# VHH binders against TATA-binding protein-associated factor 172 (BTAF1): the designs that were tried, part 22

Target 1, 176 residues: TATA-binding protein-associated factor 172 (BTAF1), of Homo sapiens (Human) (o14981r1278to1453)
Amino acid sequence: AFLNKYKLHGILCDDMGLGKTLQSICILAGDHCHRAQEYARSKLAECMPLPSLVVCPPTLTGHWVDEVGKFCSREYLNPLHYTGPPTERIRLQHQVKRHNLIVASYDVVRNDIDFFRNIKFNYCILDEGHVIKNGKTKLSKAVKQLTANYRIILSGTPIQNNVLELWSLFDFLMPG
Key: E = the ipSAE of ESMFold2; O = the ipSAE of OpenDDE; V2 = 0.75 times the mean of E and O plus 0.25 times the DockQ between their complexes.

## First folded at step 17 (VHH; framework vhh_gefurulimab)

Design J2 (from G3 with S53R; at its last look DockQ between E and O 0.71; V2 from the best seeds 0.00; counts 0 for: pae E 8.1 > 2)
Fold by OpenDDE, look of step 17:
Structure J2 (fold): chain B 176 residues (1-176), chain A 124 residues (1-124)
Amino acid sequence: as target 1 above (176 residues)
Amino acid sequence: EVQLVESGGGLVKPGGSLRLSCAASGFTFSDYAAAWFRQAPGKEREFVSAIWRGGDTTYADSVKGRFTISRDNAKNSLYLQMNSLRAEDTAVYYCATGSYLYPWQEGVEAFDYWGQGTLVTVSS
């Protein structure tokens, strides 16, 4: 993929639906598979396995997990539905190493930022990423603590013609 | 190729201090978690301390308040400052790193790369 080849980050603005989700799943699965193969062969540090993260509204976390299961074998992409009350999430944290994809809501990521900020992700995908357009919110600040090789924002909502809002999005994509 | 090389081990008296170093090549410490383990004679290798990707640190109960883990990104090195050393701290100390490392992962199986170790002997 173009973004992977050039290590670019980007915003995908299109109609909401299966298109963006499926495209994202394909990118994730392909890259994880490629990295796994290269690491098995070479044991190079740049090929070490890394999980990916999908952050989305709480109503979509289950959808992401279902779609991943529908289109990808667990051999390539094995999602962890990171949801539930704090006690449950602690239990799930201990299972993270068994998965190469974490799906969590924005609020959950915000609340558990101390956990997520200690993970280097391959991909970090923000579904409905316009929610971080306000850089002053706790949510935006938490999301910007995430570390990833590749950062993608998915949104079907037109980007506001506000320099500060745009800057907040780009700050996530290309942290200084 | 990923390599870890420990140094700084030696003989020290009880109550003394020692600083261990781990020089990394083939990867950057700032990108990954790193940890110190130790193996005393006749014992299993045990977790000592870790510095996680986010900068948080974890210590075994036996070394809390006495040992400090740190890293220098410019030198691509990991350190373990050991103060108030005790006889029971005598061991070969190993530097380790890997992928998929999280703050509660303190088992040897979580780490993919290991140094050859450096011997620390605490004796009168």
Scores: ipSAE 0.355, ipTM 0.707, lowest interface PAE 1.9, mean pLDDT 88
Fold by ESMFold2, look of step 17:
Structure J2 (fold): chain B 176 residues (1-176), chain A 124 residues (1-124)
Amino acid sequence: as target 1 above (176 residues)
Amino acid sequence: EVQLVESGGGLVKPGGSLRLSCAASGFTFSDYAAAWFRQAPGKEREFVSAIWRGGDTTYADSVKGRFTISRDNAKNSLYLQMNSLRAEDTAVYYCATGSYLYPWQEGVEAFDYWGQGTLVTVSS
């Protein structure tokens, strides 16, 4: 078997679907550790520890949190399961400084975009990222307000040769 | 090295105005949240106002309607326009920043970098 990779501004598309979550967890944990070590040594602003964000379908948020917990000790990745009714989410917003990873669903990010757009993330991962293929939806417009150093789209569904669909994903990877 | 330098403090009569400035180096204000805090003698440092990465602003209740925070991207500077000053506004004013911050995280512990402060005295 050969591995097809589409390097369009951080898109990870492996048709096997095997281990994309785990590979993403490794990327997050490794970069978090590196940035924390560099910041402790240098105190440079560009090395400042930043949280990462995983956005996924609501049925997968628990899976992401579980996989992080099984694979990584909390000293490397300490996820915040950002879920629940609005009153619970307001409480969770006050806890983000105790975590270096936020896991939230697409609808929750859209509803709370004023909160999320004001955070600079290290990584922003869109799991099942085909949901923003229509760039004119409220969801796509909300997600594109996110600010991150690195952006990754994960998809188990092959990206179709639809120019409009590609341009919507491209617009997310290169904001502005 | 991140450096924040406040200026514009001084002595002013009640009802007067001052404009505080904070110049940043090694750090771009427009990429991060930025805030003003103040500390009166014998008191803890308290939140005054913040402008967040997305442009939203917040103010302490004691200064709403009198103080205005703003940011000038071209000059990499943060400002606090202080109008209708009162004796209770007398304090050392500090510029602060941190990229991890979002609305409602207005405590001192949420900010990583601080200036040296500029004294504002409101007195007859």
Scores: ipSAE 0.012, ipTM 0.426, lowest interface PAE 8.1, mean pLDDT 77
ESMFold2 (binder alone), look of step 17: mean pLDDT 81; pTM 0.827

Design J3 (from G3 with S53M; at its last look DockQ between E and O 0.77; V2 from the best seeds 0.00; counts 0 for: pae E 7.5 > 2)
Fold by ESMFold2, look of step 17:
Structure J3 (fold): chain B 176 residues (1-176), chain A 124 residues (1-124)
Amino acid sequence: as target 1 above (176 residues)
Amino acid sequence: EVQLVESGGGLVKPGGSLRLSCAASGFTFSDYAAAWFRQAPGKEREFVSAIWMGGDTTYADSVKGRFTISRDNAKNSLYLQMNSLRAEDTAVYYCATGSYLYPWQEGVEAFDYWGQGTLVTVSS
């Protein structure tokens, strides 16, 4: 399919030292392109356009938006930088259908969880996802309300091998 | 193919009640937001009520306390219970859904799929 060809063609061939951010961008762009093509042909509900969500520390939201812009045309992946005070975030909420990717910080997602839990996402990516290793925090409980077809946790540090941290991560990956 | 079929419309006296149904095929209601809109003769289509995928509901001010939206996931159906009907409620009522929606934004442009509509007439 075009999606498989595109992924193998552009990314895997020349990014041997590629970081987790770029690999995630490839996954998002490839699947979004495939879904858009299938929806145009079939009009099946399961292929309806859905946005994806990246949740990361607040200092990294701009980096994610910049990296997407560097590697993808907006025709493939069009990010919304969901940031700012509550009044600006309400304005951004009205623009969500113009974008297929939302990038937001953990605290912003927690504060605006009533908005985010009412969107079905294609992918939900947690960058620096070790922040939800304690499943009892308000942050962890908020993030677990998110609905997505696919869920990915990115972490640059080894996850400690204890039962509670593993349970919290698995609970996110397999909600229910 | 996504299809929405409304039923349950008809003629009713002021103060009466009516229950609208929307049967869905080609998608699962529990995975998406769903709404009712209405269009009176000579007017634009207006928001009536929505149930969002998280289960929260919203209502237009003109129908709050009189109309109740609900969803039966086992039957893949959306309902609108309309009580204390008034002449101004006369309209064609439409069931709608979309791929993703602005929560609490009730504009027509937020919804991608629409039913054919069912007529509700409130008169003596």
Scores: ipSAE 0.013, ipTM 0.410, lowest interface PAE 7.5, mean pLDDT 76
Fold by OpenDDE, look of step 17:
Structure J3 (fold): chain B 176 residues (1-176), chain A 124 residues (1-124)
Amino acid sequence: as target 1 above (176 residues)
Amino acid sequence: EVQLVESGGGLVKPGGSLRLSCAASGFTFSDYAAAWFRQAPGKEREFVSAIWMGGDTTYADSVKGRFTISRDNAKNSLYLQMNSLRAEDTAVYYCATGSYLYPWQEGVEAFDYWGQGTLVTVSS
């Protein structure tokens, strides 16, 4: 993908929700496969295995996991549905290393930011990422603590022309 | 090529202090989590401390309050300040790093690269 080749971050706006999800899954699967092969061959740090993170509304977490399962074998993408009450999430945290993709809701990521901010991700995808347009919210601040090689915002809604809102989004994409 | 080189080990009396260093090459510590392990004679390698991507730190119960892990990004180095040393702290100390690390992942399998180790001997 263009963004991967040039080490760029970006915003993907598409009215068709299925399209952006599938495209994202393909990018994730392809890159994870490529990294795994390169790492196996070279053991270079730049090729070290990294998980990816999809952050989305709680109503879509199951959808993401299902879609990944439909289009990708677990050999390429093995998603962890990171959901449930705190006690369950603690259990899931111990399983995270067995997966190369974590799917979690915005609220869960916010609540468990101390966990997520200590992971380096390959991709961090914000589905319906316009929710972080307000940079003053706890959610926005939490999401911006995430570390990733590539950051992608997916949104089916037009991005507002408010400079502060745009800045918040770009702040996530290009920290610092 | 990724390389980790430990230093600072030596002989120290009980109650003494020692500071270990780990110099990294081929990668940047600030981009990854790092940890200290130790292996005493006849024992399994055990987790000592880790500093994670976000800067949080974790310690084994046996070293809490006595050891402090830190990193210097400018020097691309990892440190372990060891205070109030005990005889049971005697071991070869190893520096380690990996890409898929979590605050609770303290097993040796979580780390991909290791140094050769530095010997710490605590004895009267």
Scores: ipSAE 0.185, ipTM 0.607, lowest interface PAE 2.8, mean pLDDT 87
ESMFold2 (binder alone), look of step 17: mean pLDDT 81; pTM 0.825

Design J4 (from G3 with S53H; at its last look DockQ between E and O 0.59; V2 from the best seeds 0.54)
Fold by ESMFold2, look of step 18:
Structure J4 (fold): chain B 176 residues (1-176), chain A 124 residues (1-124)
Amino acid sequence: as target 1 above (176 residues)
Amino acid sequence: EVQLVESGGGLVKPGGSLRLSCAASGFTFSDYAAAWFRQAPGKEREFVSAIWHGGDTTYADSVKGRFTISRDNAKNSLYLQMNSLRAEDTAVYYCATGSYLYPWQEGVEAFDYWGQGTLVTVSS
């Protein structure tokens, strides 16, 4: 609640993994519900709906979609599983109905960065976010082009290995 | 409340130029895609051009090279610079935006909010 209230960013380091995923889903669903209710009541610009993004390893994209469906009805979070070969991803870009959550892998976001950089997100969640600890990679540079109101890194891996790893993670959390 | 108000329409000779403006209010305009559509008399509303959050642009084939979309985030305004105008460009021009509008979606049904339109007439 604190991070949302002050539009701050954070790293969620929880070794249990499943606790982090559930906590993230609760944050997403709660904020999307609050924004939709406030927008319907007041028509304030800050509350006009924006989608959210989960970026995770490719082996976890299905898990994220399944967990969202398990814990939330589609009226609160309606995930788009953004996956498949380039032809399928182009189809998803042009023919999908509106979704308020995109779930994609790191490599897919890197390959399709022109698509993702053209969306303002409400939340951008990096699951297993230690993958961007080397700030010089093309992957890290692509991920840092994402724009969002709130940015969260989920990691079960210690981040104290060296100062350059920490700086790359904080550079994502505090763009500019 | 989301509001879009177009202006800058008028009568122009073939080969001439016009610049359309759309004033946006009630939301942070730059956070969302914005587009121009047009509707000629007796025709369906058709896509003209869009500008996406990151600044990339798309154009209908019929206007590529002649029209330029842009926006000014400081003024919450969308623009359409129309050059080399043809009689077939005669239409009411609408600006549009929407929630959850993902890049490259250019169908009328993808957009939630519309202005009232500004008439552009291209004639001798």
Scores: ipSAE 0.577, ipTM 0.836, lowest interface PAE 1.3, mean pLDDT 80
Fold by OpenDDE, look of step 18:
Structure J4 (fold): chain B 176 residues (1-176), chain A 124 residues (1-124)
Amino acid sequence: as target 1 above (176 residues)
Amino acid sequence: EVQLVESGGGLVKPGGSLRLSCAASGFTFSDYAAAWFRQAPGKEREFVSAIWHGGDTTYADSVKGRFTISRDNAKNSLYLQMNSLRAEDTAVYYCATGSYLYPWQEGVEAFDYWGQGTLVTVSS
């Protein structure tokens, strides 16, 4: 993928729907596969396997997991639907190592930020990422604690010409 | 190639202090997680402490309040400050890192790379 090849972070503002999701899934699956092969061959730390994270509205978490299952075998991409009450999520935390993709809602990530911020991700994808346009919210601050090699924002809404909102998004993409 | 080299071990009296160091090459501690393990004679290797990617730390119950794990990004080194040492702390101490680590994983199997170890002997 272009972003991966050049180690770029970016905002994808194409039409919302299956197109963006599928494109993202292909990027994730391809990169994880490539990374795994390189690591197997070279054992270089830079190729060390890392999971990816998709953060999205709660109504879309199941959709992401379903779509991943439709287009990718578990051999390439094995999503964990990180959802449910706190007790369930604790259980899921112990299962994370068996997955290379975590799908969680913004609120869940916010609530469990102490868990997520201590994971190095390969990709961090924010679906409907305009929700973090306000950098002062607890949600925005939590999401910005996430660490990833590659950060992608998916949004179907035009980014309004608000400098502060735009800055908040870029702050996520390029911390510091 | 990932290499971990421990140092700082030695003989110390009970109640004394030691600071262990782990120098890494081919790997950056700040990018992932690192841990200290120890193995006493005739015993299994056991978890001592870990520092996770986000900087949070965990400790075995037996060393809580006495040991402190830290890392220096500039030196790409991991440290274990050991205070109030006890005879039961006698062991070979290992520095470890791993692939695909998630927070709170304390099992030996979670870590893939290990140093040669440094001996700590606590004796009167």
Scores: ipSAE 0.476, ipTM 0.763, lowest interface PAE 1.1, mean pLDDT 88
ESMFold2, look of step 17: ipSAE 0.490; ipTM 0.790
ESMFold2 (binder alone), look of step 17: mean pLDDT 80; pTM 0.816
OpenDDE, look of step 17: ipSAE 0.411; ipTM 0.730
ESMFold2 (binder alone), look of step 18: mean pLDDT 80; pTM 0.818

Design J5 (from G3 with T28K S99T; at its last look DockQ between E and O 0.74; V2 from the best seeds 0.00; counts 0 for: pae E 3.3 > 2)
Fold by OpenDDE, look of step 17:
Structure J5 (fold): chain B 176 residues (1-176), chain A 124 residues (1-124)
Amino acid sequence: as target 1 above (176 residues)
Amino acid sequence: EVQLVESGGGLVKPGGSLRLSCAASGFKFSDYAAAWFRQAPGKEREFVSAIWSGGDTTYADSVKGRFTISRDNAKNSLYLQMNSLRAEDTAVYYCATGTYLYPWQEGVEAFDYWGQGTLVTVSS
């Protein structure tokens, strides 16, 4: 709520993984609902509906989708589990418009960056976002091509004190 | 309020060139996908070109190699450079944007806002 109100980006460090996920879901659901209502009323461009993206390790994509389903009605958050082989993902790309949340793994986002980089997201959440600490990797470069109103990094591990690694994270949060 | 205003249409000879412009207000082209459509007399409105939020571009097969879509963020404008124009390019050209656009969506239903159109006539 604070980050949204002030259009700030941030890093959420919490040792409790469940807490971070739930908090993120609440932020996403609340904002999507609010934007939808405001847009319906005002038709202002700043309230235009946009999907959000959660990028996470492949082992957590299903967990995110399940947690969203558990805590939120599809009226507020309708997640698309963007996973599977390339042929399946092509099929899913045609379904993306019917969803306001896409959940995908880092590898999938990297591989399909030509698709993802051309979507304006409301939120872009990097779960276990410390994986992009190395700014020289293909993954880091791909993730930094994503466009979003708000960028959030979730991590349960301490941020490294290496200046370059820290810079890579901030480069994602504050491009340019 | 979102508004799109096309300009630059006119009469041109076959083989000639024309540059269309679309001025946007109420939103930024840099944040959203934008597209050009055209509608010839007696025909359905058809996709011409799109520039997506990430900057990638797509073109209808009929205009590939001849048309170029671009945008100027400072002017908040969309452009369509049309070269090697043909008689079959004659149409009203429309600028369009959407609120929930995703890559590779080229149907008219994907776009929510439209300009009034500008007429391009290619004739000898």
Scores: ipSAE 0.193, ipTM 0.621, lowest interface PAE 2.6, mean pLDDT 87
Fold by ESMFold2, look of step 17:
Structure J5 (fold): chain B 176 residues (1-176), chain A 124 residues (1-124)
Amino acid sequence: as target 1 above (176 residues)
Amino acid sequence: EVQLVESGGGLVKPGGSLRLSCAASGFKFSDYAAAWFRQAPGKEREFVSAIWSGGDTTYADSVKGRFTISRDNAKNSLYLQMNSLRAEDTAVYYCATGTYLYPWQEGVEAFDYWGQGTLVTVSS
């Protein structure tokens, strides 16, 4: 894929319902498979495995997990549904080594940001990423602490032509 | 290939200082958690300190306040500054890393890649 080859970040919009979730799953599965194959062959730094993260509204976390399961063999993507009260989330943290994809809601990532900021991700995908339009919120500030090789914002909602909204989204895509 | 090479060990008197280095090759060290472990003769390998990929650090209680872990991304290297050394700090020190490490995971079994170790001897 073009974005992976050139280490680019981007925004995926799908106003026509063309399956941005599926497109993202294909990108994740393809890159994780290629990266794992290259690492097994070469043991080189750029191929050493890293997990990916999907951040989405809480009503969509189950959907993401279900869609990954429908369209990918678990050998390519094995999702962890990171959800529940704090005690359950601590238990889920012990399972991360068995999964290469974490799916979590925005509020959960904000609440557990010390955990997430200390993991380097391969992909960080913000589904319905317009929620970080206001760069001053605690949510936006938390999400911008995430580190990843590739950062993608998915949005089905038109981004209004507003300099501050664009700047907040762009700040996530180009952290620092 | 992923390789870790420790250096800086040696003989030092109690109360002295040493700085250990771990040079990493074949991977970008800053993307992963990196840790120091140590093993005294006849004992199990034990956690000493870690720096997590976001920069937060943890220390075993026995070394807290005396040892400082740090990382130099430009040199792809991990360091352990050891001050106020004691006889019980005598051990082979290992640098370690792994894939899919979660923060605060300090068990030996979680780390996939190890150096050969460098001996630190604290003796009069």
Scores: ipSAE 0.334, ipTM 0.719, lowest interface PAE 3.3, mean pLDDT 79
ESMFold2 (binder alone), look of step 17: mean pLDDT 80; pTM 0.816

Design J6 (from G3 with Y100W; at its last look DockQ between E and O 0.64; V2 from the best seeds 0.00; counts 0 for: pae E 4.1 > 2)
Fold by ESMFold2, look of step 17:
Structure J6 (fold): chain B 176 residues (1-176), chain A 124 residues (1-124)
Amino acid sequence: as target 1 above (176 residues)
Amino acid sequence: EVQLVESGGGLVKPGGSLRLSCAASGFTFSDYAAAWFRQAPGKEREFVSAIWSGGDTTYADSVKGRFTISRDNAKNSLYLQMNSLRAEDTAVYYCATGSWLYPWQEGVEAFDYWGQGTLVTVSS
């Protein structure tokens, strides 16, 4: 419960992109396990189950699902690959409670923002998060409607643009 | 521990109004969907209305335009304003929530925690 006491946020940068997916999986699995154990023991409100969300480019959603399955048993992280045309995504919405992790692309989250904004997440991870540097895009505005206890941005490149790009990322990390 | 306590039920004449309240404790109320269900004698428990984590609301067709759900997160309270009451609205009304819920799920099975219920009787 101690680690859940503080709402910590951050940006993970790695020039090679090496290990950031694994580090994120370890953080998710560890916190979900600890939260579930604490809830079973104490029934504290802040330990009630909440899913996590990974948002990434569409070409990487399958990779995230595969990496989670490779490194974690389903009892710790059970991912839902939230993908496909609108009719398939409606079907997947009915399956979400069976999972504790949703993996979706940025465009899919934007298109289905009414669904995603009505879920409170434990973690929200933005892979290749430089995509929200411009706070004025429809994508950035949609992503900022997401709510989570913890927010993480992963980027393979340093954030090098002006302070407005930094403010857009900060706005996501510290909503409100 | 999660606790939901309904109040505000009673006897009302047809066409009248009643406001139900549900006090929530033991969890962060604003993080989760909250809903009203009802169970008439001899029937299964049925969905009435929900307010979802992002603030959107849904209603059963039988109550649209007559009932209004609302939530006060500062008081950890859920409300149901019931207007233009009819005899078929007679039921025990239950407050419900889940550990987490995907939006628009209105089945009884979607909700993990329930109050004890408050009786609403609509009769002359």
Scores: ipSAE 0.273, ipTM 0.666, lowest interface PAE 4.1, mean pLDDT 79
Fold by OpenDDE, look of step 17:
Structure J6 (fold): chain B 176 residues (1-176), chain A 124 residues (1-124)
Amino acid sequence: as target 1 above (176 residues)
Amino acid sequence: EVQLVESGGGLVKPGGSLRLSCAASGFTFSDYAAAWFRQAPGKEREFVSAIWSGGDTTYADSVKGRFTISRDNAKNSLYLQMNSLRAEDTAVYYCATGSWLYPWQEGVEAFDYWGQGTLVTVSS
């Protein structure tokens, strides 16, 4: 993918929800496969396997996991549905090594930011990412603590003309 | 190629201090988790401390309050400040890094790259 090749971050806007999800899955699967093969061969640092993270509304976490299972073999993408009460999430944290994709809701990521911010991700995808347009919220601040090689915002909603809102989105895409 | 080179080891008296360094090449420390391990004579290699990608740190119970792990992004180096050293801290200390790590991964198997080690001897 263009964004991966040039290490670019970006916002993907599409009116079709399925299109965004599928496109994202393809990017994730392709990159994870490529990295795994190259790392197995060369053990180069730039090819080290890293998990990816999809952050989305709670109503879509199951959908993401299902779509990944539908379109990708577990050899390429093995999603962890990171959900449930705190006690369950603690259990899931110990399983994260078995997966190369974590799917979690915004609220869950916010609540467990101490866990997530200490994982180096390959991709961090914010589905319906316009929710972080307000940079002053706890959610926005938490999401911006995430560490990733590539950052993607998915949104079907037009970006507001408010400079502060735009800045908040770009702050996530290009931290610092 | 990834390379880790430890330095700073030596002989120190009990109660003394020592600062270990690990210089990295072939990757950037700030992008990944890094850790210090140690192996005492006749013992298994054990976890000492880690600094995770987000900057949080963890320590083995035996070194809490005495050791401090840190990194310098500009120098691409990892450090271990060791204070109040004890005889039981005598060991070869290893720098390690890896990917796909999270705060609960403290075993040697979690890390992919290792330095050659530097010897720390605490003796009166």
Scores: ipSAE 0.200, ipTM 0.626, lowest interface PAE 2.4, mean pLDDT 87
ESMFold2 (binder alone), look of step 17: mean pLDDT 80; pTM 0.818

